VH-VL binders against Glutamine--fructose-6-phosphate aminotransferase [isomerizing] (glmS). Designs and how they scored, part 13

Target 1, 141 residues: Glutamine--fructose-6-phosphate aminotransferase [isomerizing] (glmS), of Sulfurisphaera tokodaii (f9vpa4r286to426)
Amino acid sequence: VIEEIKNAERVIVIGAGTSYHAGLYFSIELNRLGINSLPVIASEYYNVRSKKGDLVFAISQSGETIDVLQGIRMMRNSGAKIISLTNVIESAIARESDYKIYMRAGPEIGVAATKTFTTQLASILFILSVLKKENLKKMEK
Key: E = the ipSAE of ESMFold2; O = the ipSAE of OpenDDE; V2 = 0.75 times the mean of E and O plus 0.25 times the DockQ between their complexes.

## First folded at step 5 (VH-VL)

Design t1 (from zi4 with heavy chain D105R; framework fv_zimberelimab; at its last look DockQ between E and O 0.04; V2 from the best seeds 0.00; counts 0 for: pae O 10.2 > 2, placed apart)
Fold by ESMFold2, look of step 6:
Structure t1 (fold): chain C 141 residues (1-141), chain A 125 residues (1-125), chain B 110 residues (1-110)
Amino acid sequence: as target 1 above (141 residues)
Amino acid sequence: QLQLQESGPGLVKPSETLTLTCTVSGGSISSTTYYWVWIRQPPGKGLEWIGSIYYSGSTYYNPSLKSRVTVSVDTSKNQFSLKLNSVAATDTALYYCAREGLYFRSSGLHAFDIWGQGTLVTVSS
Amino acid sequence: QSALTQPASVSGSPGQSITISCTGTSSDVGGYNYVSWYQQHPGKAPELMIYDVSNRPSGVSDRFSGSKSGNTASLTISGLQAEDEADYYCSSYTDSYTWVFGGGTKLTVL
C-alpha cells in the first residue's frame, strides 16, 4: 500500500461527511510530505477527472456510501487505482477497490459517529507514520 | 424530454469574440452526474471537442483552443455559454452544445448522449 | 493536432457486414474504456451508437457492435441497410483529461 501512495502521480482522497474531513487532513499531510494530493467531497465527484497514474483513497466506514462508490467507479473507469479504508469486509467499496485497509471499529451507527472518525484518523495517522519512516530510511543512506 | 438549443450570431468578423449560449429545457443544468459541452464541426470536416463544464463552474478545455476559449454556466437561467476570442476563418463551423455523461447504472465520463441541433457560425470580413 | 485515425470511406452491399476502425495511442484508445461511436446523417446532429467500447444505448439496433484490441477500436455493422449510409465518428478520453474525435468515415451502401 505504502509503495502505491509514494509512487502515485496524484492521490485523490474521497469521502462523505466526517470521512471527508478525515480525508482532508490526510491530503494536507500528504502534500506536506511532497505527495501530490487532492481531497474530494464524495457528492461532487464529477468535479475531478482522473487518469492512469492517479491513486484514489476512498474512506467509508460502512463501505456502502453511494456517492463514494459512484466516485470510485468513475475514477477506476478512467484508469485510477483504488485503495479503500473501510470497516466492512466484502462491502461494495472494498470489493471494487484494488487495495483494502480495514479499520477495527464497529459498524457505523449514528451515536457512534465520533468513534468512527477517531478510528479513521488513527488509521490515517498510522499510514502517515509509516510514510515518514520510509522518508527517514531514504535519508539515512 | 431534455433538450439543448444553441443560440447566437451566425456571422462574426475576424479578430472579434464569438459568443454562443445553450439553453437546457426539460431538465436542470444543475445535474450532479453530467458535464455540459461545446463541440464544433467545420463545414465538410469532422467533429472537435471544445470544452466541458460542470454546473459548479469546473472546466476542461481542448489544449489547442484553451488560450482563446471560455465556457461558463448560469444556473439561474439554465444556460451555459461559449466565448471564443480572436476568431479567424478557420473558426467557421457548426457549433453544437451537448451533454457529456453517464448511461443507465454506470458512472464516469462515458459519451455525449444528447446534442443540440447545431448553429452555423461564419467568420468573414 | 491529435486525432484518432479512421478510414476516409468504407462501402458495402445490403445484407453484408462492415467494420470501421479507429486507431489511437496508449494515451487514449489504448488507455481508456471511454470509446464511443456516433452516426451522423447529412444535415443532422450526431447520434450516439456505442459507448464504453461495446455498449449500445436504448433504441440502437443490435446490428451495431463495438470492440477494441490494443490501440484500435472497431465498429461493426451487420446486415447492412440503406439507412446506415452516413458519417461515423469515434471518440476517446485521453491522458490530458480531454476528449478527441476521429476524422470520420463515410459509409456508402451500394
Scores: ipSAE 0.006, ipTM 0.628, lowest interface PAE 9.8, mean pLDDT 84
Fold by OpenDDE, look of step 6:
Structure t1 (fold): chain C 141 residues (1-141), chain A 125 residues (1-125), chain B 110 residues (1-110)
Amino acid sequence: as target 1 above (141 residues)
Amino acid sequence: QLQLQESGPGLVKPSETLTLTCTVSGGSISSTTYYWVWIRQPPGKGLEWIGSIYYSGSTYYNPSLKSRVTVSVDTSKNQFSLKLNSVAATDTALYYCAREGLYFRSSGLHAFDIWGQGTLVTVSS
Amino acid sequence: QSALTQPASVSGSPGQSITISCTGTSSDVGGYNYVSWYQQHPGKAPELMIYDVSNRPSGVSDRFSGSKSGNTASLTISGLQAEDEADYYCSSYTDSYTWVFGGGTKLTVL
């Protein structure tokens, strides 16, 4: 996963709702590390043009978010690699990903996914910490 | 002050492996704020970045050379090295080692600020 | 990886100001503020003159300045002196986690 992120020409972080916000944070931090990243609202996936060399980081609690799923399918077909962060093992999104990361959070029942969001952030922060150890170039804003 | 010095054979036969070593003096290679870099310059031509290595072993390579290049670091010797496989005449160049600022931190210098004097490697039969 | 585009040569008289351009893409010069300039005299190693678009290392004359607009970075040398005659290379970090150099510019002081 880390190597894929390091080698990607661009990291497209896609999510819906709370997951999008987690993705937005991730994207910002990636850019701060000098990794070209684009946050994408899942419902607007069709506005993003992906290609080989792109890495899609898909965030979905359920792993069944239809817009995210359709997005990664489209992007995968263009040659992008897919990393997913989900809470449900072997969800649709997970099954269609090259790399699977599971949050291992308990079931999320509420619309306001507080615990899921925190778990997503924890996972993202962990990834970022590893990337930082690799001392990637920081993008100047 | 920190100094870099290249060393290695000045002559390599085609298809063989070019091996160079850069010795860092006046400072530790195990710095968290720098990469260690190889750059080459064919005679009468421009500069080409070959690759960078962090003291932990993390590497980045020029895509055009990636399949043939290996950069390594030996912290115990305060050295890092370059191996270039299957050399050809086009690999004849002055090879420099340099220090690259690491800019994960806002106070960093994103450039090659210290250079060795370079060592000429000629690929010839 | 394609090199950044520099003019092959520039010339100026002592005391004049000259500018060397370095044109890349949004994936390098335009994407980062990690443009550096190097001076190389014959038979010598390159020396860092400008880093991060417009910063000078200690010991570098204030006659050297750097700027960037869009995908083009520029090195300006004011008060041109005979000692400034050299090759100048720009470099930029890239989206691919690599460095790319310009083709170099030969500066002649007339």
Scores: ipSAE 0.011, ipTM 0.632, lowest interface PAE 10.2, mean pLDDT 90
Fold by ESMFold2-Fast, scan of step 5:
Structure t1 (fold): chain C 141 residues (1-141), chain A 125 residues (1-125), chain B 110 residues (1-110)
Amino acid sequence: as target 1 above (141 residues)
Amino acid sequence: QLQLQESGPGLVKPSETLTLTCTVSGGSISSTTYYWVWIRQPPGKGLEWIGSIYYSGSTYYNPSLKSRVTVSVDTSKNQFSLKLNSVAATDTALYYCAREGLYFRSSGLHAFDIWGQGTLVTVSS
Amino acid sequence: QSALTQPASVSGSPGQSITISCTGTSSDVGGYNYVSWYQQHPGKAPELMIYDVSNRPSGVSDRFSGSKSGNTASLTISGLQAEDEADYYCSSYTDSYTWVFGGGTKLTVL
């Protein structure tokens, strides 16, 4: 997953409501790391073109958000790769994604899951921490 | 049904700006499933895509023309327009407006399905 | 990006089948299933004949069919008729979020 994000020509981060806000944060931080990223409100997915080399990072707690599902279908049809961040194994969005990240059930994650935004943000912060460490290692070489 | 009609000057002087307008009738330009596009055809030559616009203002331009072209939309008038700066004789062409599908739904298509009749623009002193 | 490659002309007799090729690269025709074909009669605007490689709009004769193999898309017209005499253009979506047209093919019905 990390390699896909690092090697993407552009990372489109799509979500609705609270998921969009988590995605907006992720997109801003990706740009700060030198990774071209565009946050997209799911209901406005039709306003975005995609191509081969694009990576879509789709955030949906249920994995069934219709606008997110329609957005990833359109973008995948135009050659983009799809990464999903969801809570539900084999949900529609997860099934149609090339890479799947599930918000893990566990002691810390289980407690955070009482608040969807916190759980999504925790997952995003972990991904960002790995990307930042990879960036530092690359610059040291 | 939905129709497109180009309007603008038939003659433009070299170095000036060409402005064309496309009027959409029989349907709304504020459609969520379509882009609106300009395509040109020099006399005796082939088709060249100029650019596309979504009703929210998002644009995509032919790289060969990007520095000189601006496409805009006016949803209140159900119109979209082309401005081409610094025209030269090589910009002489039939200019078409068209509707572009780029939405993956059961009834969607990815093509230019409805075209205006075209308007001839001659660039001459 | 330069125009997609089409033969400048093709010809056939009534009742025959002809095929027009449209060759691009993996960044356009080879990379996307968004290939369309347009028919243009003299003095007229182009008309959509095929979209998404092989789909026909309502009202287009089933004599027209489209296909794609690798970087080459093809338009086939079976049972050729005099009214098919026209210029034919292919178009494809690209890796730049843009569209590109082929150079065009003049079909002559002998």
Scores: ipSAE 0.351, ipTM 0.786, lowest interface PAE 3.9, mean pLDDT 86
ESMFold2 (binder alone), look of step 6: mean pLDDT 91; pTM 0.940

Design t4 (from zi4 with heavy chain F104W D105K; framework fv_zimberelimab; at its last look DockQ between E and O 0.05; V2 from the best seeds 0.00; counts 0 for: pae E 9.1 > 2, placed apart)
Fold by ESMFold2-Fast, scan of step 5:
Structure t4 (fold): chain C 141 residues (1-141), chain A 125 residues (1-125), chain B 110 residues (1-110)
Amino acid sequence: as target 1 above (141 residues)
Amino acid sequence: QLQLQESGPGLVKPSETLTLTCTVSGGSISSTTYYWVWIRQPPGKGLEWIGSIYYSGSTYYNPSLKSRVTVSVDTSKNQFSLKLNSVAATDTALYYCAREGLYWKSSGLHAFDIWGQGTLVTVSS
Amino acid sequence: QSALTQPASVSGSPGQSITISCTGTSSDVGGYNYVSWYQQHPGKAPELMIYDVSNRPSGVSDRFSGSKSGNTASLTISGLQAEDEADYYCSSYTDSYTWVFGGGTKLTVL
């Protein structure tokens, strides 16, 4: 997954409601790491084009958010690869993604989450920590 | 029946800015499933895509023209416009506005399904 | 961007079938199923004949069909009629989030 994010020409981060705000944070931090990223509100998925070389990072707690599902379908049809961050194993969004990250099914991410936003943010922070560590390793010979 | 109509000057001097407007009638430009497009055709030559705009203002431009072109949308007037800076004789063409997407298909990144009649712009001193 | 390659002209007799090719690269025609074809009669705006490689808009005759193999898309017109005499343009989505047209093909019905 990390290699996919590092090698993407552009990372489109799509989500709805609180998932969009978690995605916005992720997108900003990716740009700070030199990874071209665009945050997208799921209901406005039509506002952006995609192509081969693009990577879509789709955030949906239920894995069933219809605007997110429609967005990833459109972007996949335009050549993008899809990574999903969901809470539900084998949900529609997870099933249609090339790569899957499960918020509550995976390894412990740290602080216990009581809100969807907090759980998504914890997952994003973990991903960012791995990306930062990989950059550091390359700088250290 | 959605219709598109171009308007603007027929003659522009070299180095000036060309401004064209497309009026959308019979439907709303504030559509979530369509882009609005400018395409040109020099006399006796083929079609060239200039750029596309979504009603929110997001744009995509032909790289060959990107430094000189701006497309904008005015949802209150149901119009979108093209500005082409620093024109030269090679910009002489029939300019079309068009809709990108298909009304019977929901994805929208498909084709140019509705076209205006075109307006001839001659760049000459 | 470079234009897609079409033959400059093609001809046929009434009742025959003709095919017009549109060749690009893996970054446009070969990479995406967003290929469309347009018919343009003299003095008129282009009209959509085929979208998404092989789909016809409502009202377009089933004599018109589209296909794609690798980096080449094709428009086939069967049962050729005098009214089919026109210029034909292909178009494709690209790896630059943009659209590119072919150079155009003049169809003459003899």
Scores: ipSAE 0.399, ipTM 0.794, lowest interface PAE 3.1, mean pLDDT 87
Fold by OpenDDE, look of step 6:
Structure t4 (fold): chain C 141 residues (1-141), chain A 125 residues (1-125), chain B 110 residues (1-110)
Amino acid sequence: as target 1 above (141 residues)
Amino acid sequence: QLQLQESGPGLVKPSETLTLTCTVSGGSISSTTYYWVWIRQPPGKGLEWIGSIYYSGSTYYNPSLKSRVTVSVDTSKNQFSLKLNSVAATDTALYYCAREGLYWKSSGLHAFDIWGQGTLVTVSS
Amino acid sequence: QSALTQPASVSGSPGQSITISCTGTSSDVGGYNYVSWYQQHPGKAPELMIYDVSNRPSGVSDRFSGSKSGNTASLTISGLQAEDEADYYCSSYTDSYTWVFGGGTKLTVL
């Protein structure tokens, strides 16, 4: 996952609702690290022109968000690689991803997906921390 | 070639708000590979980073100025702006806008690679 | 936030090599390879001379080089020329997603 992120020409972070906001945070942080990233609202996936070299980071609690699923399908067909962050194992989105990350947040019952959002952020922060560590390793003699 | 140009009043009264605008020409501000930055330099002093903004509106600020600083972007005008509230004499400085390059691979960079000429802002009653 | 530490001034004769140090912490210079150096002549805007510790932008003389060890970055100017007389600032990205500058070094060519 980390290597894919590092090697991507662009990281497209796609999500809906709360997941989009988590993705937005992730995208900005990636850009702060110098990784070209574009946050995408899932419902507007058709406005993105993806290609080989792109990496799609799909965030969906249920793993069944239709716009996210349609988005990653479109982008995958263009040659993009897919990484998913979901809370449900073997969900539709997970099954159609090259790499699968599971939040293990338990079932989300509330409309306000606070639990899910925090776990998404935790996962994102972990990824970011690893990327930073990789950066540090490059400084080591 | 991309160029940056600062504009705004050269004189601001104490306690008022300083507003500056940076106009980007020769390229689009809506780039995913750059941040847009404000940096200032008091007369005879060193450089101080004020803040950075992404074309989407995400911002980062100098902690020492965060409470008084707002950076914004107008993609339709290809501009980004600085607002500094409650100015004092210590805010007298040459204010630069700059482009912050981003990188992860060797093709990129992480530095301020393009600068405006700067605009002097004097805080005085 | 705390500025990076640079010597206030350095001097050298034409043809000599001089080095300017920039010392930070593990949260900035030591934490990232995002150290840059800027040259500023009187009345002019700063110009990027070195980025990412040791990379040189197009158009910058190969007499300028950068390195880093631990929390200290260094700018080396070889074959010192009169035109090199200027102020030099280092900068580093920080762990707090901010930028910090050094206090600046005045280089005098004797």
Scores: ipSAE 0.017, ipTM 0.677, lowest interface PAE 6.3, mean pLDDT 90
Fold by ESMFold2, look of step 6:
Structure t4 (fold): chain C 141 residues (1-141), chain A 125 residues (1-125), chain B 110 residues (1-110)
Amino acid sequence: as target 1 above (141 residues)
Amino acid sequence: QLQLQESGPGLVKPSETLTLTCTVSGGSISSTTYYWVWIRQPPGKGLEWIGSIYYSGSTYYNPSLKSRVTVSVDTSKNQFSLKLNSVAATDTALYYCAREGLYWKSSGLHAFDIWGQGTLVTVSS
Amino acid sequence: QSALTQPASVSGSPGQSITISCTGTSSDVGGYNYVSWYQQHPGKAPELMIYDVSNRPSGVSDRFSGSKSGNTASLTISGLQAEDEADYYCSSYTDSYTWVFGGGTKLTVL
């Protein structure tokens, strides 16, 4: 996964609702690390053309978010590779992705998506931490 | 139902800027599923894609024209526009506006499904 | 001159089938399934006949079909009619996030 992100010509991060906001954060931090990234609201996936060499990072807790699924289908058909971040093994989005990352979240009790959002952020922060450690190794030289 | 109409001058002098406007009627230019496009055709010759714009302002241009072309959108007027700088005789063409995207049902297609009637622009002293 | 290569002309008799080729590279026709075909009668705007290699828009006759093999897309018109006499253009998406057209093919119905 980490090598795919580092080698992508551009990382397109797609999500809906709270997943979009988690993806926006991820995209901002990727750009700060020197990795070209574009956040995309899933319902506006037609706004962004993709090509071979692009990597799509799709965020969907359920793995069934319709606009995300349609977006990754279009972008994959235009040559992009798909990484999914979802909590559901064998969901539609996971099954149509080239690479799959599964979130682990406890029961959602009392709030709409609080645990889901924090699990998305935790997964994103872990990926970012690994990318930051790779940059520190280069700086040591 | 949805219609596109080009407007602008029919004659432009060499080295000047060509400006064309396309008016969208029977629908909104703020569509989330379509791009708005300029395509030209020199007299007796083939089609050339100039550029596409999404209503939020994202643009994609033909590399051979990119240094001279600007496409813009005005959502308040339901219009999008073409500016081509430093025109020469070789820019004489029939200029079409078009819609890029779905053909009236969800399919994820990329094609030009609705075209204006075209407006002839002649570059001449 | 054109990014995609089409024959300059093709002809057929009424009732016959003809095929128009559109050859590109692995960076366009060979790399993407976003190939479309347009029919243009004299003095009129182009009209979409085929999109996504092989799909027909509503209202387009089933005599028109499309296919692709490798870097070459094909438009086939069966049961030729006088009204099919027109110019035909192919178009493809590219590795540069752009569109290119073929040079056009004049179809003559004999």
Scores: ipSAE 0.006, ipTM 0.632, lowest interface PAE 9.1, mean pLDDT 84
ESMFold2 (binder alone), look of step 6: mean pLDDT 92; pTM 0.943

Design t5 (from zi4 with heavy chain T32L E100G D105R; framework fv_zimberelimab)
Fold by ESMFold2-Fast, scan of step 5:
Structure t5 (fold): chain C 141 residues (1-141), chain A 125 residues (1-125), chain B 110 residues (1-110)
Amino acid sequence: as target 1 above (141 residues)
Amino acid sequence: QLQLQESGPGLVKPSETLTLTCTVSGGSISSLTYYWVWIRQPPGKGLEWIGSIYYSGSTYYNPSLKSRVTVSVDTSKNQFSLKLNSVAATDTALYYCARGGLYFRSSGLHAFDIWGQGTLVTVSS
Amino acid sequence: QSALTQPASVSGSPGQSITISCTGTSSDVGGYNYVSWYQQHPGKAPELMIYDVSNRPSGVSDRFSGSKSGNTASLTISGLQAEDEADYYCSSYTDSYTWVFGGGTKLTVL
């Protein structure tokens, strides 16, 4: 997954509502690491032109969000690879993704109860921590 | 209320580096919903996008200028700057700084909504 | 740089309607709903008139409207007035994560 993110020409991060805000944070941090990223509100997926070399990172807690599902189908048909971040195994979005990440509740965040946003944020922070370690090695070259 | 103001030399010699600064007033350059843009216009000709920079430091450049252009942000001064290397007569233009709206902006503004007045740069010996 | 195609000039009489076209490809105008239009009076900076194909910023006259069909976006000015005389530029986002402008159209009010 990490290598796919590092090697993408562009990482399109798509989500709706709370998932979009988690994705926006992820996209901003990817750009800070030198990885070209575009955050997309799922309901506006039709405004995005994707192509081979693009990687779509789709965030949906239920894995059934219709605008996200339609978006990934359109982008996959244009040659993009799909990574999903969901909470539900075997959901429609997960089934139609090339790579699947199931959300983790992060003890590192220290929340009394996990909600959609905190669970998504924990997963994103974990991915970013791995990418930052990889990026540090590149800076030393 | 937010305003942009360009500053820099009015005359530069061929082969030198052009440096322009845009001062942001009435708002913060560290916005999460906007990015900052340089656009130029040769006398009597059309507009040409030069490049953009986000608060994070990520930059995107016009391919025709990419080898010669650098855009940077100084958040402590609320400014962003353009450096254009190895200038030639064809770089003579009015240079504008502008504000762009990000794709996730809730109002749907994906355009350059605020522009500076423009500063004329002449490349001549 | 495959610039967007606009007519060099267009003219009309007060009270009439005129339309300015902006033609690109499926990789810019046809692929995105991020088309904007700018008005430029002599000696002045461009002013945003239309964004995201058809939306007007606050303060822009209802006489200005935008639309798009396929690879062509259009700016229509109804009830033409003398102060509308200006240069008009279209702009679009592209597949290369860049922005491209049209060549500009000089509007003359006869």
Scores: ipSAE 0.005, ipTM 0.528, lowest interface PAE 13.8, mean pLDDT 82

Design t6 (from zi4 with heavy chain Y103W D105S; framework fv_zimberelimab)
Fold by ESMFold2-Fast, scan of step 5:
Structure t6 (fold): chain C 141 residues (1-141), chain A 125 residues (1-125), chain B 110 residues (1-110)
Amino acid sequence: as target 1 above (141 residues)
Amino acid sequence: QLQLQESGPGLVKPSETLTLTCTVSGGSISSTTYYWVWIRQPPGKGLEWIGSIYYSGSTYYNPSLKSRVTVSVDTSKNQFSLKLNSVAATDTALYYCAREGLWFSSSGLHAFDIWGQGTLVTVSS
Amino acid sequence: QSALTQPASVSGSPGQSITISCTGTSSDVGGYNYVSWYQQHPGKAPELMIYDVSNRPSGVSDRFSGSKSGNTASLTISGLQAEDEADYYCSSYTDSYTWVFGGGTKLTVL
């Protein structure tokens, strides 16, 4: 996953509502690391072209957000690779992704309400911590 | 029965800015499934894609023209326009507007499916 | 960057089949299934004949077919008719989020 993010020509971060705001933060931090990134509101997916070499990072807690699903399908058809960050194993978005990151590990789907933004942000912060470590390692070469 | 119609001056002087407008009729330019496109054809030569615009204002340009080209959309008038700066004789061409299909089937089909009739622009003093 | 490579001309007799090639690179024709073909009669706008490599729009004769192998797309016209005499252009999506056209092929029906 990390190598895919590092090697992408551009990382398109797509989400809806709260997931979009988590994605916006992620995109800003990627750009600060020198990784070209574009945040996209899921309902506006038609605004964005994709190509091979692009990577789509799709954020959807349910893994069933229709605009996110349509966006990743369009972008994959144009050659982009898809990483999903979801809470639900075997959700539609997860099934159609090349790489899958789950916010909740394990086969059980939680029904109790948790703070979606906090869970998404925790996952993003972990990914960023690994990327920052890799960025420092790259600067030594 | 969606139709596209180009309009603008037939003659432009070297170094000036060319402005062309495409009017969309029989359908809305505020479509989620289409981009709107400018394509040109110099006399006796082939087709050259200039650029595409989505109704939100998102644009994609031919890199060889990018420094001189601006495409804009006016959803209230159901129109989109091309501005080409610093024109030269090599910009003499028939200019077409066209519709770029994104999703006219479940597979996300990409092609220029509807074209205007074209408008000839001559760059001369 | 440069236009896709098409033969400048091709000819055939009524009832024959002809094929027009469109050669690019792995960054356009070879990398994407977004290849389209356009027919242009003198003095008229281009008309879409084939999209997404091999699909025909409603109203286009089944005598027209498209295919792709590696970096080369092909348009085949079977049962040639006089009205097929026209210029044919291919087009492909590219690694730059852009579109590129072929140089065009003049079909003469002798």
Scores: ipSAE 0.281, ipTM 0.773, lowest interface PAE 4.5, mean pLDDT 86

